# Ledger of designs, part 414: VH-VL binders against q9umr5

Target 1, 268 residues: q9umr5
Amino acid sequence: SYKPVIVVHGLFDSSYSFRHLLEYINETHPGTVVTVLDLFDGRESLRPLWEQVQGFREAVVPIMAKAPQGVHLICYSQGGLVCRALLSVMDDHNVDSFISLSSPQMGQYGDTDYLKWLFPTSMRSNLYRICYSPWGQEFSICNYWHDPHHDDLYLNASSFLALINGERDHPNATVWRKNFLRVGHLVLIGGPDDGVITPWQSSFFGFYDANETVLEMEEQLVYLRDSFGLKTLLARGAIVRCPMAGISHTAWHSNRTLYETCIEPWLS

## First folded at step 18 (VH-VL)

Design t11 (framework fv_nofazinlimab)
Fold by ESMFold2-Fast, scan of step 18:
Structure t11 (fold): chain C 268 residues (1-268), chain A 122 residues (1-122), chain B 112 residues (1-112)
Amino acid sequence: as target 1 above (268 residues)
Amino acid sequence: QVQLVQSGAEVKKPGSSVKVSCKASGGTFSDYAISWVRQAPGQGLEYLGYIIPLFGTATYNEKFKGRVTITADKSTSTAYMELSSLRSEDTAVYYCARDEYYPSSFRGMDVWGQGTMVTVSS
Amino acid sequence: DVVMTQSPLSLPVTLGQPASISCRSSQSLVYRDGYTYLYWFQQRPGQSPRRLIYEVSNRDSGVPDRFSGSGSGTDFTLKISRVEAEDVGVYYCMQGTHWPYTFGQGTKLEIK
C-alpha cells in the first residue's frame, strides 16, 4: 500500500489550505493516510523556526514509528525549511520523498504583501537592520531573510538558514548532513509566477549574487562544498526539479496539473 | 515625534495585581517594540521585558516570569504591563520605552514614557 | 546575566570642566552581526531616563555635541567635554547584546 503522507504548512497558514491536495491524493492513491499537522497555525507561524522544528519533530515521531516502510513529506513555503531542519536533526527519520512546494531554500530577498503587513515602512534593502538583530531572529521570516548585499551579516546573524545550509559552521553539521542524506528523493517545486518567493529560483537552491543576478544551485558554494549533501543527492539521482509557470504562491497546493506533474509521481 | 503616555499612580496591597498602560501617539505603533523597565526609589534601572505589538509576542526577564504579563492592543496603540502577586519590593516607578527598528539603524529605548509610580504597602 | 559595572558611582565636577564615566561589561558586547549594543542614558532628578548615545558612539538627535561615547568589547566611556548645570543627574550604561538586557548601577553627576 501507499506510504503515509505528512503535510507541513507555511507562513500564516493552516490545514484548511490543503483540502484540494487531500482530494487529489485520495483520487490517485486511494487509501493513503494523510496527516496535515495543525501546529504553528496563523500568527504562531511567526515563531522562531527552531521552535517550530521541535514542535513538528514531536508530532512526526509517532507517525514515522507506525510506518516502518517509510513516509513522504509535503512541505509548503516556509514549511519546506522546517522540513529541511527536521530531516537533519532526526537521527532515525524514514522519509522517502521530501516534496518542497515553493520553499525559499536559499532564503528570501523581496518585497511582498506579507513583509509590508509585518513591516509597513520597510524596504527589502533596509530589512537586514531588523532581521539580523536579536529582536528580528525571534521571527521565522527573519530566520531565512537573505540579503545578498549584506551576506556577511546573514552568515553571522542567521540563527537558522545559514546553519542548516552549512553556510556557517555548527558542531552538529556532520551529523545533520548524514541524517539529511537518508532521504530517498528531494522533489523541488516552484515557478516564476509565484509572486512571493523572491527570487523564485530560491525554491531550487538558486539565489542572487551581490549584483542580484541569480546563480543556479550548481554554482552555489553550499552545493560545490556539498555542505549538507546536495551534490551527493544529485549524483545519486535523488533530486527532482519541477518548475511550473502560471502558479501563484497560494495555489501550489490546489492546482491539479501541478499535482499530477510534480507530486503524484513521488507518492509511492 | 513619537510620544508615550502612561497611566496614573497606583497604591496596591501585597498579593494583589497592577496593570499599567502605555499609549503611543505620533508614529506607527507596529513599527517598534515596547520595553518595560522599573526603578525602585533611590535605586537603579531593572529590565522587565518587552512586547512586539505587531505579533503580540512578549519576552520576559526570567526574574519576573510567572508574575509579569505584557500585552498590546494595536487598535488603541496601547501596551500594558501587568504584575501579579505584588510584594513591597515591587514598589517602583514603572517605565515603558520604545525600541525603534528602522529606518537607518537599530535603536534601543529612544523614547520613554513619563513613568507610573506603583506603591505596594499594607 | 551580564553584569554592567560603572565607575565612579559619584562624580562631583566643576562647571565648565570635563567629566568621564566608565562602564565595564562581564562579557563582550559585540553581537554576532558585528554591532555593539551599548547605550548611555541620562536621568535628571524627577524625570524619566533619556537616551544620549546608542551603539557605543552615536549621539541621539537633540543631544549636545559635548557628549561623546567610545569603547569596544567590554570597556566603554561616556565623556562630557564641558559640564553645564543642566547635566546634573544619574547616568546609566545599558547592554542590549545578551538577554536579559542589563543596566549599570548608575553614576551620579553633581556640581561642586
Scores: ipSAE 0.007, ipTM 0.436, lowest interface PAE 11.0, mean pLDDT 88

Design t12 (framework fv_nofazinlimab)
Fold by ESMFold2-Fast, scan of step 18:
Structure t12 (fold): chain C 268 residues (1-268), chain A 122 residues (1-122), chain B 112 residues (1-112)
Amino acid sequence: as target 1 above (268 residues)
Amino acid sequence: QVQLVQSGAEVKKPGSSVKVSCKASGGTFSDYAISWVRQAPGQGLEYLGYIIPLFGTADYNEKFKGRVTITADKSTSTAYMELSSLRSEDTAVYYCARDEYYPSSFRGMDVWGQGTMVTVSS
Amino acid sequence: DVVMTQSPLSLPVTLGQPASISCRSSQSLVYRDGYTYLYWFQQRPGQSPRRLIYEVSNRDSGVPDRFSGSGSGTDFTLKISRVEAEDVGVYYCMQGTDWPYTFGQGTKLEIK
């Protein structure tokens, strides 16, 4: 009776992080088949995002084929970008609700402890030198690094985010837009106390301008141009925004109130 | 399962340098970071620094900056810790340890080498 | 630097009795991502340290159930429900929340 749910984890993560989410789903929607994909766990989450998209695509095809009524996606952090690309590259996906849990949909520009540990001498202002090199683009974190002070480099060098957001031209853009628009609901979740996703409004397609002032989704060129369908989805009533304060980055999948408010209503 | 095997004991004179090796086996070397920790006889543990072989990046506890250098050779799955300008207070057992790329155990050193005794005396 | 303070520093215990070690940090160990990077290590005489607990309360594979970790913010506890002879050694807490990473001074557990 309930549509199957597919869960895609984030950076340095695995299926174990979602045990509470699975408990919540089982309580409110008993009998739901939930598949948490154990691909690109731990260090493998650093692999280029297009490589991860290919692997996750192969895993979701048989699940979607077994569920003609449709499936739901719950995609956490970096996993939300994987799911964005899946919805664009799959000509035949049957996703009803795409639930994005604190994912940097417009990119990341912030000094997180993860980045400082991996690149201890780099400030956020200087990471563009590493990330926008050919070598840097071999790593997932650089695939969505979006330096608002070097937008020219981001547009030219980003092998992933600039393409799926339609910020750089691509031969497949029209097909990707058509595929993405097949989604029933785009549920965006995030909040100011996340502590990792910077700016936190990236989870809602907001992002910094050149002065580091956050511009919301409706002010973004990708929205105004309807590059991959955000404006069309919003007009259709298919975009849900569910911000919540008081939730840190690793708690989005384990907070009951968040689940009941932002996730549960979209699991049919 | 990863195993870390360190080089043998060293006796050094003040002012010299020492280079300790840490060879990893049982896993992919680039899947982990390698931290270095020391312990003076009868004392507690002190963190020196780490290297991330995947990126070739390293950082050091400020107390040791300028004297310590940590390097890695991916072809031999070996990390090295070199400490220069040795003083008697550098006499200690030096350990290498593995750090996984998993957030809840990040920087937590779950597998340790057997230790290398470095004695600085004249 | 974050200062890690352990008590007691010397812990004589009778075989089969429980033991408890406290660890206090000079500042909260809850990181921006929501994890608490607090670890417990055991060092038996003449051996390398061995990690027992990660992220406050999670036991490493192979660590007996009699070991448990608890706490939050700045106050943490390692408990051994029933001390065995093999538990003799020094126990260290460690924080990985803020650079440089720091250890407590160690608690020597010995059988009386």
Scores: ipSAE 0.417, ipTM 0.784, lowest interface PAE 3.2, mean pLDDT 91
Fold by OpenDDE, second read of step 19:
Structure t12 (fold): chain C 268 residues (1-268), chain A 122 residues (1-122), chain B 112 residues (1-112)
Amino acid sequence: as target 1 above (268 residues)
Amino acid sequence: QVQLVQSGAEVKKPGSSVKVSCKASGGTFSDYAISWVRQAPGQGLEYLGYIIPLFGTADYNEKFKGRVTITADKSTSTAYMELSSLRSEDTAVYYCARDEYYPSSFRGMDVWGQGTMVTVSS
Amino acid sequence: DVVMTQSPLSLPVTLGQPASISCRSSQSLVYRDGYTYLYWFQQRPGQSPRRLIYEVSNRDSGVPDRFSGSGSGTDFTLKISRVEAEDVGVYYCMQGTDWPYTFGQGTKLEIK
């Protein structure tokens, strides 16, 4: 009776990370077929996001085909970007709810311990030198690095985020927008205590301006221009924003209260 | 089998520099970080720093106040540790070690080089 | 920096008897990802260090099951159920949770 749920993991994750989520779904929606896609796990999650999109597409197509009434997507962290791109390139997806679970939807410009260990000598202010280089975009993390101080480099070098956002012109922008708009609901989840997604508002399509002032979704050019359909989705009441405090990045999929408040309502 | 082979022993004067090499074989060099640890005679272990060859990024123990430089050449699967402004206290065996660096930190040094003795004396 | 304190520093053991080494950290070694990056290394005389245990209790390949690691937070223990002659050497705990990574003083295991 319940629509199938497809789960896409984040950076360096695997299906094991979602054991609690599976438990929650099973308890509250018994009989739900939940598929956690174990693709690009661990180190492989560093592969270019377009490569990941292709892989995940191949995995979800047969699931969607067996669920004519539709499916739900729960996509965590980096996975949220993968899913958004997936829905943009698929002209025949049947996604009812797209749940973006603490995803850097508007990109990442963090200076967290996470980034420090990976780029210890290249803080966020210098990471553009790597990420916007020809080889930098071979890494998933750089595919959604969004340096507000180097917008020109971002717009020209970003091979993923700038494209799915429609911030750089490309021949598929109109079609991708159309495809993405097939989604029933876009559920955006995140919070101020995430500690990884930076700014945390990125999970809600908020982001820094040139002065590192966080602007909301409605102030973003991608919204104002409706470049990939955010404005349209909002207008039709299809965007749900569910912020929650007190949740660290690695706990979004393992918090019962968060599940009940932000995820469960959209699994019917 | 993965092996790390380091360069030979060094004898240096105070104030000079030493550069130790660490060549990896039997595995994928770019899949790991290379850590450097030293051990003074009869003493414990001290962490110097590491490099992630894949990204070319390195970090150092601040104790060395910028005297340490770690580099890597992916084409030769070789990491280097250079220590400048050498002091007698820098006399030690210097080790390189392989380190997994995911999911969000290092998983520890599972393969070690044979060590390189560096002696600093007048 | 995180201070790692081992005890004892000298551990004379009779062959066939068990041994236990304690390692305490000045702060919790639980990382934000939920993992505890505590390691145990063995250094036999004249050899390079060898990792025995990673993440508190996981044995590396080739490490005998005589070795076991346990603990949580700030208190950790390495146990050898039955000491053998080849176990002679210095044992170090190391934390990989906070930068810079730091080692304990080392525990010298000797045969009585």
Scores: ipSAE 0.253, ipTM 0.715, lowest interface PAE 1.8, mean pLDDT 93

Design t13 (framework fv_nofazinlimab)
Fold by OpenDDE, second read of step 19:
Structure t13 (fold): chain C 268 residues (1-268), chain A 122 residues (1-122), chain B 112 residues (1-112)
Amino acid sequence: as target 1 above (268 residues)
Amino acid sequence: QVQLVQSGAEVKKPGSSVKVSCKASGGTFSDYAISWVRQAPGQGLEYLGYIIPLFGTADYNEKFKGRVTITADKSTSTAYMELSSLRSEDTAVYYCARDEYYPSSFRGMDVWGQGTMVTVSS
Amino acid sequence: DVVMTQSPLSLPVTLGQPASISCRSSQSLVYRDGYTYLYWFQQRPGQSPRRLIYEVSNRDSGVPDRFSGSGSGTDFTLKISRVEAEDVGVYYCMQGTHWPLTFGQGTKLEIK
């Protein structure tokens, strides 16, 4: 039988968005138990990511317990960060494939329409004033806002991304790395036509330098220092990168070709 | 029950400014945006802009060319709309409305204030 | 800006008879999330606008089932199955998909 699949949604999202994905899985892997977790839906997805991690942890623990052979995670957009953190804090998870579906794994720094409505007068270059304020980190979006021009503020104020990345020292860094490394495969999915994840390479742990030049995963300090295990995962062949063009952010979970190419191979 | 209560009628001279207030009660002010809409006598509705009190960020209809300023005070659950360089054409009833402006959870202006008449005359 | 065009602009109706108002947008109101943010408002004489319908066909709480919304893309309709005296007023469609938000001209419903 196929291993259970757990799906975690993104910002301002819900289980409804994954109706096509469920269809694809049912067609190609009949009998698969797929659980789309309807936690922190809609505006509740603005809650601090650590709060979300705790909630999702409580939900996945029973599922994992009933699946001793392992489970697969499909985590979309913001959900991908939630899942990564989840796997970092869980010392007993049994995740075979962690599929990060167009997630800002290395953070977000963009002026997209998706965020513009929240910050119409706070452009990309100014959002640091909000996100790195004492109250800014109460919002999920700010938990992974990564301003390359204010790295000091990011490193000091980011209460989520900087920690799970091991960019700021903390007492759990070693343990979190160990836990995360329990994953069988890390499948990174994203593409240049996403339109939301900025830069889109963030889905592959690429990101801007101080000049807003996009550097790849292997050029990132978190990789070079192996702060949370990326270098180790890559070395053992556990990282899969699946870029695809022509897919907008809201379509990653509803594209058959993408599913067949980037998701399905890792559900067996 | 959520209510929006606006300030009283205003009479202004051309070139002056007017500031209308909108106080929310009976709900969570920070969970919503506040939109402003005006209606000239006998005319339709025109959208001015909105504010997200939670973040203190606002956006405006470009038609007003920066004459509109929308602010909010979370401590008093009050939003404000200021219109400067008033013209006779700005004579209208100005409404505030609660706006659930979230992607995939967007429901628009479900609660309206009672309106504030602003008259601009020499 | 997205232009919202209502028809008719004046709608005299006999009590108990049905009424229908059309609203057309200059471009599709389907948002990237797949939803259509088309709204209908009622404004009775001397009152503030009241939202009747959100997202094309959903009635707000307290709105009688006599009111129904339908449509897709660029064409939308508000229907009143049996017009009552309290239905007198001006009805507006509004789009919330594109910035800035825009309203139709309004349809004045009167009793014959």
Scores: ipSAE 0.077, ipTM 0.624, lowest interface PAE 3.2, mean pLDDT 93
Fold by ESMFold2-Fast, scan of step 18:
Structure t13 (fold): chain C 268 residues (1-268), chain A 122 residues (1-122), chain B 112 residues (1-112)
Amino acid sequence: as target 1 above (268 residues)
Amino acid sequence: QVQLVQSGAEVKKPGSSVKVSCKASGGTFSDYAISWVRQAPGQGLEYLGYIIPLFGTADYNEKFKGRVTITADKSTSTAYMELSSLRSEDTAVYYCARDEYYPSSFRGMDVWGQGTMVTVSS
Amino acid sequence: DVVMTQSPLSLPVTLGQPASISCRSSQSLVYRDGYTYLYWFQQRPGQSPRRLIYEVSNRDSGVPDRFSGSGSGTDFTLKISRVEAEDVGVYYCMQGTHWPLTFGQGTKLEIK
């Protein structure tokens, strides 16, 4: 009997992207109940992340309630941030493995063709003007835009990422930390050839300093202050790091070797 | 669900400008981008540019920069393509098309208007 | 600009027989995010283009399963397993990977 798996997709995405992942799970763990949440697809993935968290929360609650032995989360790209917030806002979640599949956990600072298409005359150095406005914060992309050259603006204007990372104070921070710490395993997956997540180390809670030098998780203030529990989880042996080279952003959920190495061991 | 309806045929003199409209119905206008493509008689398709109504941003094929301007009016759910300094070589059917927000179909133009014939003659 | 080259440009086919159209790009269409932004369009006489295939091999809703796309990198193929009378028209490939978007010259499918 295997624990149920809940899958949360990413930006401009839908449940269709996970066909191969579902095949792999069925082959290695036959009988596993896998629910791919079909919410906030396509353009709706641009809606504010707190709105997405509320919608996914409503979908996840009955699934968790029916599985007293626990559930696993597999959360891809932007979806990994949704799952971070779910684990913090849910007082009684029973998540065993939270598998974060190439998600920008410390934010994004780099252009993609998606961003260039949406903002064709804007450089990554100029996106802070749009993203750190009240209007910009109504879009998911801007909720995790983390410009290392305008960290003061990020800390003041980010309505989502700075709060869930404990980089800015929030009345619920203590409760969010306690809830997040209930997770059994935090499995972090990502790699240098992703091509979208910038810096790729954001998937492992690393990020740029003001000189665009990547500092790893253990050098981040959020880790050192244990703002939402990373230091505590690492001390428990509950953080798993699984970097893999050679995998592009849209291939994380369809690579068999990646699945067997980084995902399969954490599905019980 | 989404339907794109374009303005009627136009006959223009060389050196003038033309402004073609593309009115969207069904769904929310700001939920997708609008691209413009043209086709000269008996010839293939040529890309002009696009607009993202949600952000008010537009970009153009370098061949047409300085002559083409694409705009959108969210209150009327209408995109416009204006081409200036018209030449006989600009005689073509001009199409607007919808670009949905899915990475696998990025810039993919899944729904097209009926086309607007623009004839440039002296 | 990326050049898209189609072959053949004229394709006479017997009704009920298969048809195959090739599309070659001057540069790889694989983007760094892992997607290949290659599309196929059908244009029937006097009509607007209609998208058949997105991201190399995915059929749009309502497109018959006799249409299939395949390929990788710079070489792509559109196949029709059994040509019907309604398939007469011009078929275009298009790349969205490199700005600006570019189309092939078109392949005219005709019934013998």
Scores: ipSAE 0.366, ipTM 0.753, lowest interface PAE 3.0, mean pLDDT 92

Design t14 (framework fv_nofazinlimab)
Fold by ESMFold2-Fast, scan of step 18:
Structure t14 (fold): chain C 268 residues (1-268), chain A 122 residues (1-122), chain B 112 residues (1-112)
Amino acid sequence: as target 1 above (268 residues)
Amino acid sequence: QVQLVQSGAEVKKPGSSVKVSCKASGGTFSDYAISWVRQAPGQGLEYLGYIIPLFGTADYNEKFKGRVTITADKSTSTAYMELSSLRSEDTAVYYCARDEYYPSSFRGMDVWGQGTMVTVSS
Amino acid sequence: DVVMTQSPLSLPVTLGQPASISCRSSQSLVYRDGYTYLYWFQQRPGQSPRRLIYEVSNRDSGVPDRFSGSGSGTDFTLKISRVEAEDVGVYYCMQGTHLPWTFGQGTKLEIK
């Protein structure tokens, strides 16, 4: 029997987006109980990430309780950040594999078509004016906006990402780290042709410095300080990196080769 | 089911301004964007700009920048398109249309208002 | 601006016969996210435009199956397998990949 799989979608997703993923899981691991959480769909995915974390927490508790051998999480795009926080706030999660599918784990900073559609008069250099306002922090996309040229504003104003990454102090940081470290495997997936996640290395905890040079995970203060356990997880062999070229942002959940290479091995 | 209802026909003098309204019903007004398109008599469709009521953000076709302003009032679920410094060549039917947010398969002007004829004559 | 070129601009068709409209863009409409933002609209005399096709080949709700869209990159086609009297009107392609959104010139479908 296989451990249950819980799928957490991204921004503006529908359950239909995971049709191929469910087919692949059924083919390789027949009998797996897969639950695609139908919460914060469409426009509701813009709600503050802490609100989404609370809702998803309530939904996953009974699923985890029913599976004493553990569960797997597959979390796509923005959903990967929800899962990051979920694993930190739950004192009793039993997640084996946390599969992060092209998620902006260190944040987003880029002039993508998505952002141009939502904020057409704002260049990436100006979006901090909106996102780091109290009003802006009421929207999920601003909760992980990380402007490397205004890092002081990001650290002060971010109500979500700076806190879960341990970049700003929080009373619960020690407990969040302890909880997150219970995860069996952190599987990071992403690639240079994604076209949305900017920089794409954010999916692997890399990010821009003040000169927009990408520094990889091992060069980040978050990693060096082991703020929420990345260094500890890497040392115990629990971090898996699976980069793949040629995959656009909306194709991560529907590419068979990607599934077979990066996801399938971690679903036992 | 979203329906868009536009204000009535306008006759304006050259050099004046016109403000056309587009009232939405059905669905949540903040769940979609509103685009504006015009059509001169016997001519094709020409895009003017759009607004995202949720953020209050708007963008315009460069051809009309400085003359067109698109606004939205969430309390009345109404979008407005104001065009200034009117010329005879601005005589057209002006349409508002709904754009859904991602995925892109649902955006792209899937619901249209009935149109508002704006005639610019001396 | 992306230029959308339609051909033919005038399309007289006998009832029950097939009709085909071509649309060519000056730039690829395939976006970095992998989607192709190409749409087809129908405007019947005296009416607002109505969207028939989204993302190249997907029919909107209520659109008869005799309408089909195809194409990739810069070359797209709208086909009507058997023209009915109600199909009279002007057909427009539109791209939503690059701002500003742009339309083709329109193809007037007429019964002969």
Scores: ipSAE 0.089, ipTM 0.642, lowest interface PAE 5.9, mean pLDDT 89

Design t15 (framework fv_nofazinlimab)
Fold by ESMFold2-Fast, scan of step 18:
Structure t15 (fold): chain C 268 residues (1-268), chain A 122 residues (1-122), chain B 112 residues (1-112)
Amino acid sequence: as target 1 above (268 residues)
Amino acid sequence: QVQLVQSGAEVKKPGSSVKVSCKASGGTFSEYAISWVRQAPGQGLEYLGYIIPLFGTADYNEKFKGRVTITADKSTSTAYMELSSLRSEDTAVYYCARDEYYPSSFRGMDVWGQGTMVTVSS
Amino acid sequence: DVVMTQSPLSLPVTLGQPASISCRSSQSLVYRDGYTYLYWFQQRPGQSPRRLIYEVSNRDSGVPDRFSGSGSGTDFTLKISRVEAEDVGVYYCMQGTHWPYTFGQGTKLEIK
C-alpha cells in the first residue's frame, strides 16, 4: 500500500550507509519496497554528475514503471543533485516526495576535511582554477563547486549545476522545468551543525553573495525568475523546509528523531 | 602541444638515492597525470607509479613501495621520481609520461619524456 | 598482477607484407565502466615509447591507418597491413584496467 522508496547515496558512499534508514522505514511503514541504488559507489562517486544521472536514470525507469501510484526519492548529499537532474530530464517521472537530505542544492564553497583529503594543497579561494577547467569538470565535486567570488567563471564553466539551476541558458530548459514541476513535494532537510555542506543553507537553496553573506532562497535570482520552478512550487504549497540542529553530515541517514520529524510524514 | 623534458643521466653508488625530474611545457600541467616507467638494458617496460598533480595524490607499484616517492610542483610544472636504497638491478632508463586519469580509471600514456639513464655501480 | 603475454617475441617481416602481433591477458580487461583499457606502444631503436593505439582500437593522431587494433576481453591483436622500413622497433601491449598496470614482454619487428 505504501509507495516504493528509491534511495540515492552521496560522495564516497554506498548502500550500506542506509541500513538504519531502512530499519526506520520498516518500523513506521511496514511493507514498503525500498531500493537503495548500488551505482557509483565509493571512488566511482567522483565520476561526472551527468554520467551518474544517466546510470541512475536507467535504474529508476523500471521501478517507476512498476509503481503507477508513484514513488518517493530520498537523496543524500551529492545524491540530491543527481535527483534534481533526474526529475528534470525524465519526461514521465511519477515522483511524489523528493526528500533532499543535506544536499548542496546551490553548490559548495568551503574548506572541509573531505576537500582537504581530495585537494590537500588547495584552499577554497583557489580551487576555482582547478574546478572551472574542462578537466576539472570531469569530477563530480567540481560539478557543484560554486565560488561566489568568481561567479562569472562558475556560470561559464559549470557543466552541471549552473544548467540544472537555470543560471545559464540551455536548449532543454523549458522541458526540464516542466518535468521538475511534476514532483508532488520537495522536502528540504539540513542544518547548521552539518560541518561539510558550506554554507549549510545551500541545502535550502540559500547561498553566499560576493561578500560571503548568505542570501536565502527567496532572495536568489533563480527563485525570483522561477528559472526551474521553485517559486511555482512554493506558491503551490509543495516545498517543505525541515532544518535541524545537532546533526553532523554523516548522521542524517541514521538519526531517528530526524527521520520521525522530517522524513516519515512524507512517505505515503 | 605538450612536451616532457627530463633531467640528465646519473651515476650512483649502491645504497644511495636518485631524484629524476620531468618538466612539462605547453598545455595545462594540472589537467593530466604523470606516470613513471623504467626499462633495464635490453629488457621490457616496468610501471613504477603515478601522481595526479591536480589532487596531489600518488600511488606506487607494490614492488617499489617504500623505496619510490613521486611528487609534483605545480608552480614549476615539474614532477619528480625519487628512488632510494639503490641496487645494481635498478640500472635502467627511467621515463615519465603524461596521461588522462580519472579517479576510477587509467586513460593511457600519450606523451613521453626522452628518458633518464640511471646507472648504479661501485 | 595481471600477466600480459605477447606472441611472437621476434617478428621478421618482408617489406610490404602484413604483420600481426598477439597480446593475451591473464584476466579480463573490461573495466566496470564498460571500457577496455588496452594500449599498444611502439619503441624505435634509441627512442622513447610512442603510443599507437588506446582503448583497444582507437588510433592516436599522426599514426598511419595501416596500424589497427582489435580484440576483446583477454585476447587482443595489433595489425600492420603493409610493413614499411620505419616500422622497425619493439611493440608493447599494456593494460590499465587492473592495478598495478602491466606491459607485455615486447615483440621485436625486423625487416628480412
Scores: ipSAE 0.007, ipTM 0.428, lowest interface PAE 10.0, mean pLDDT 88

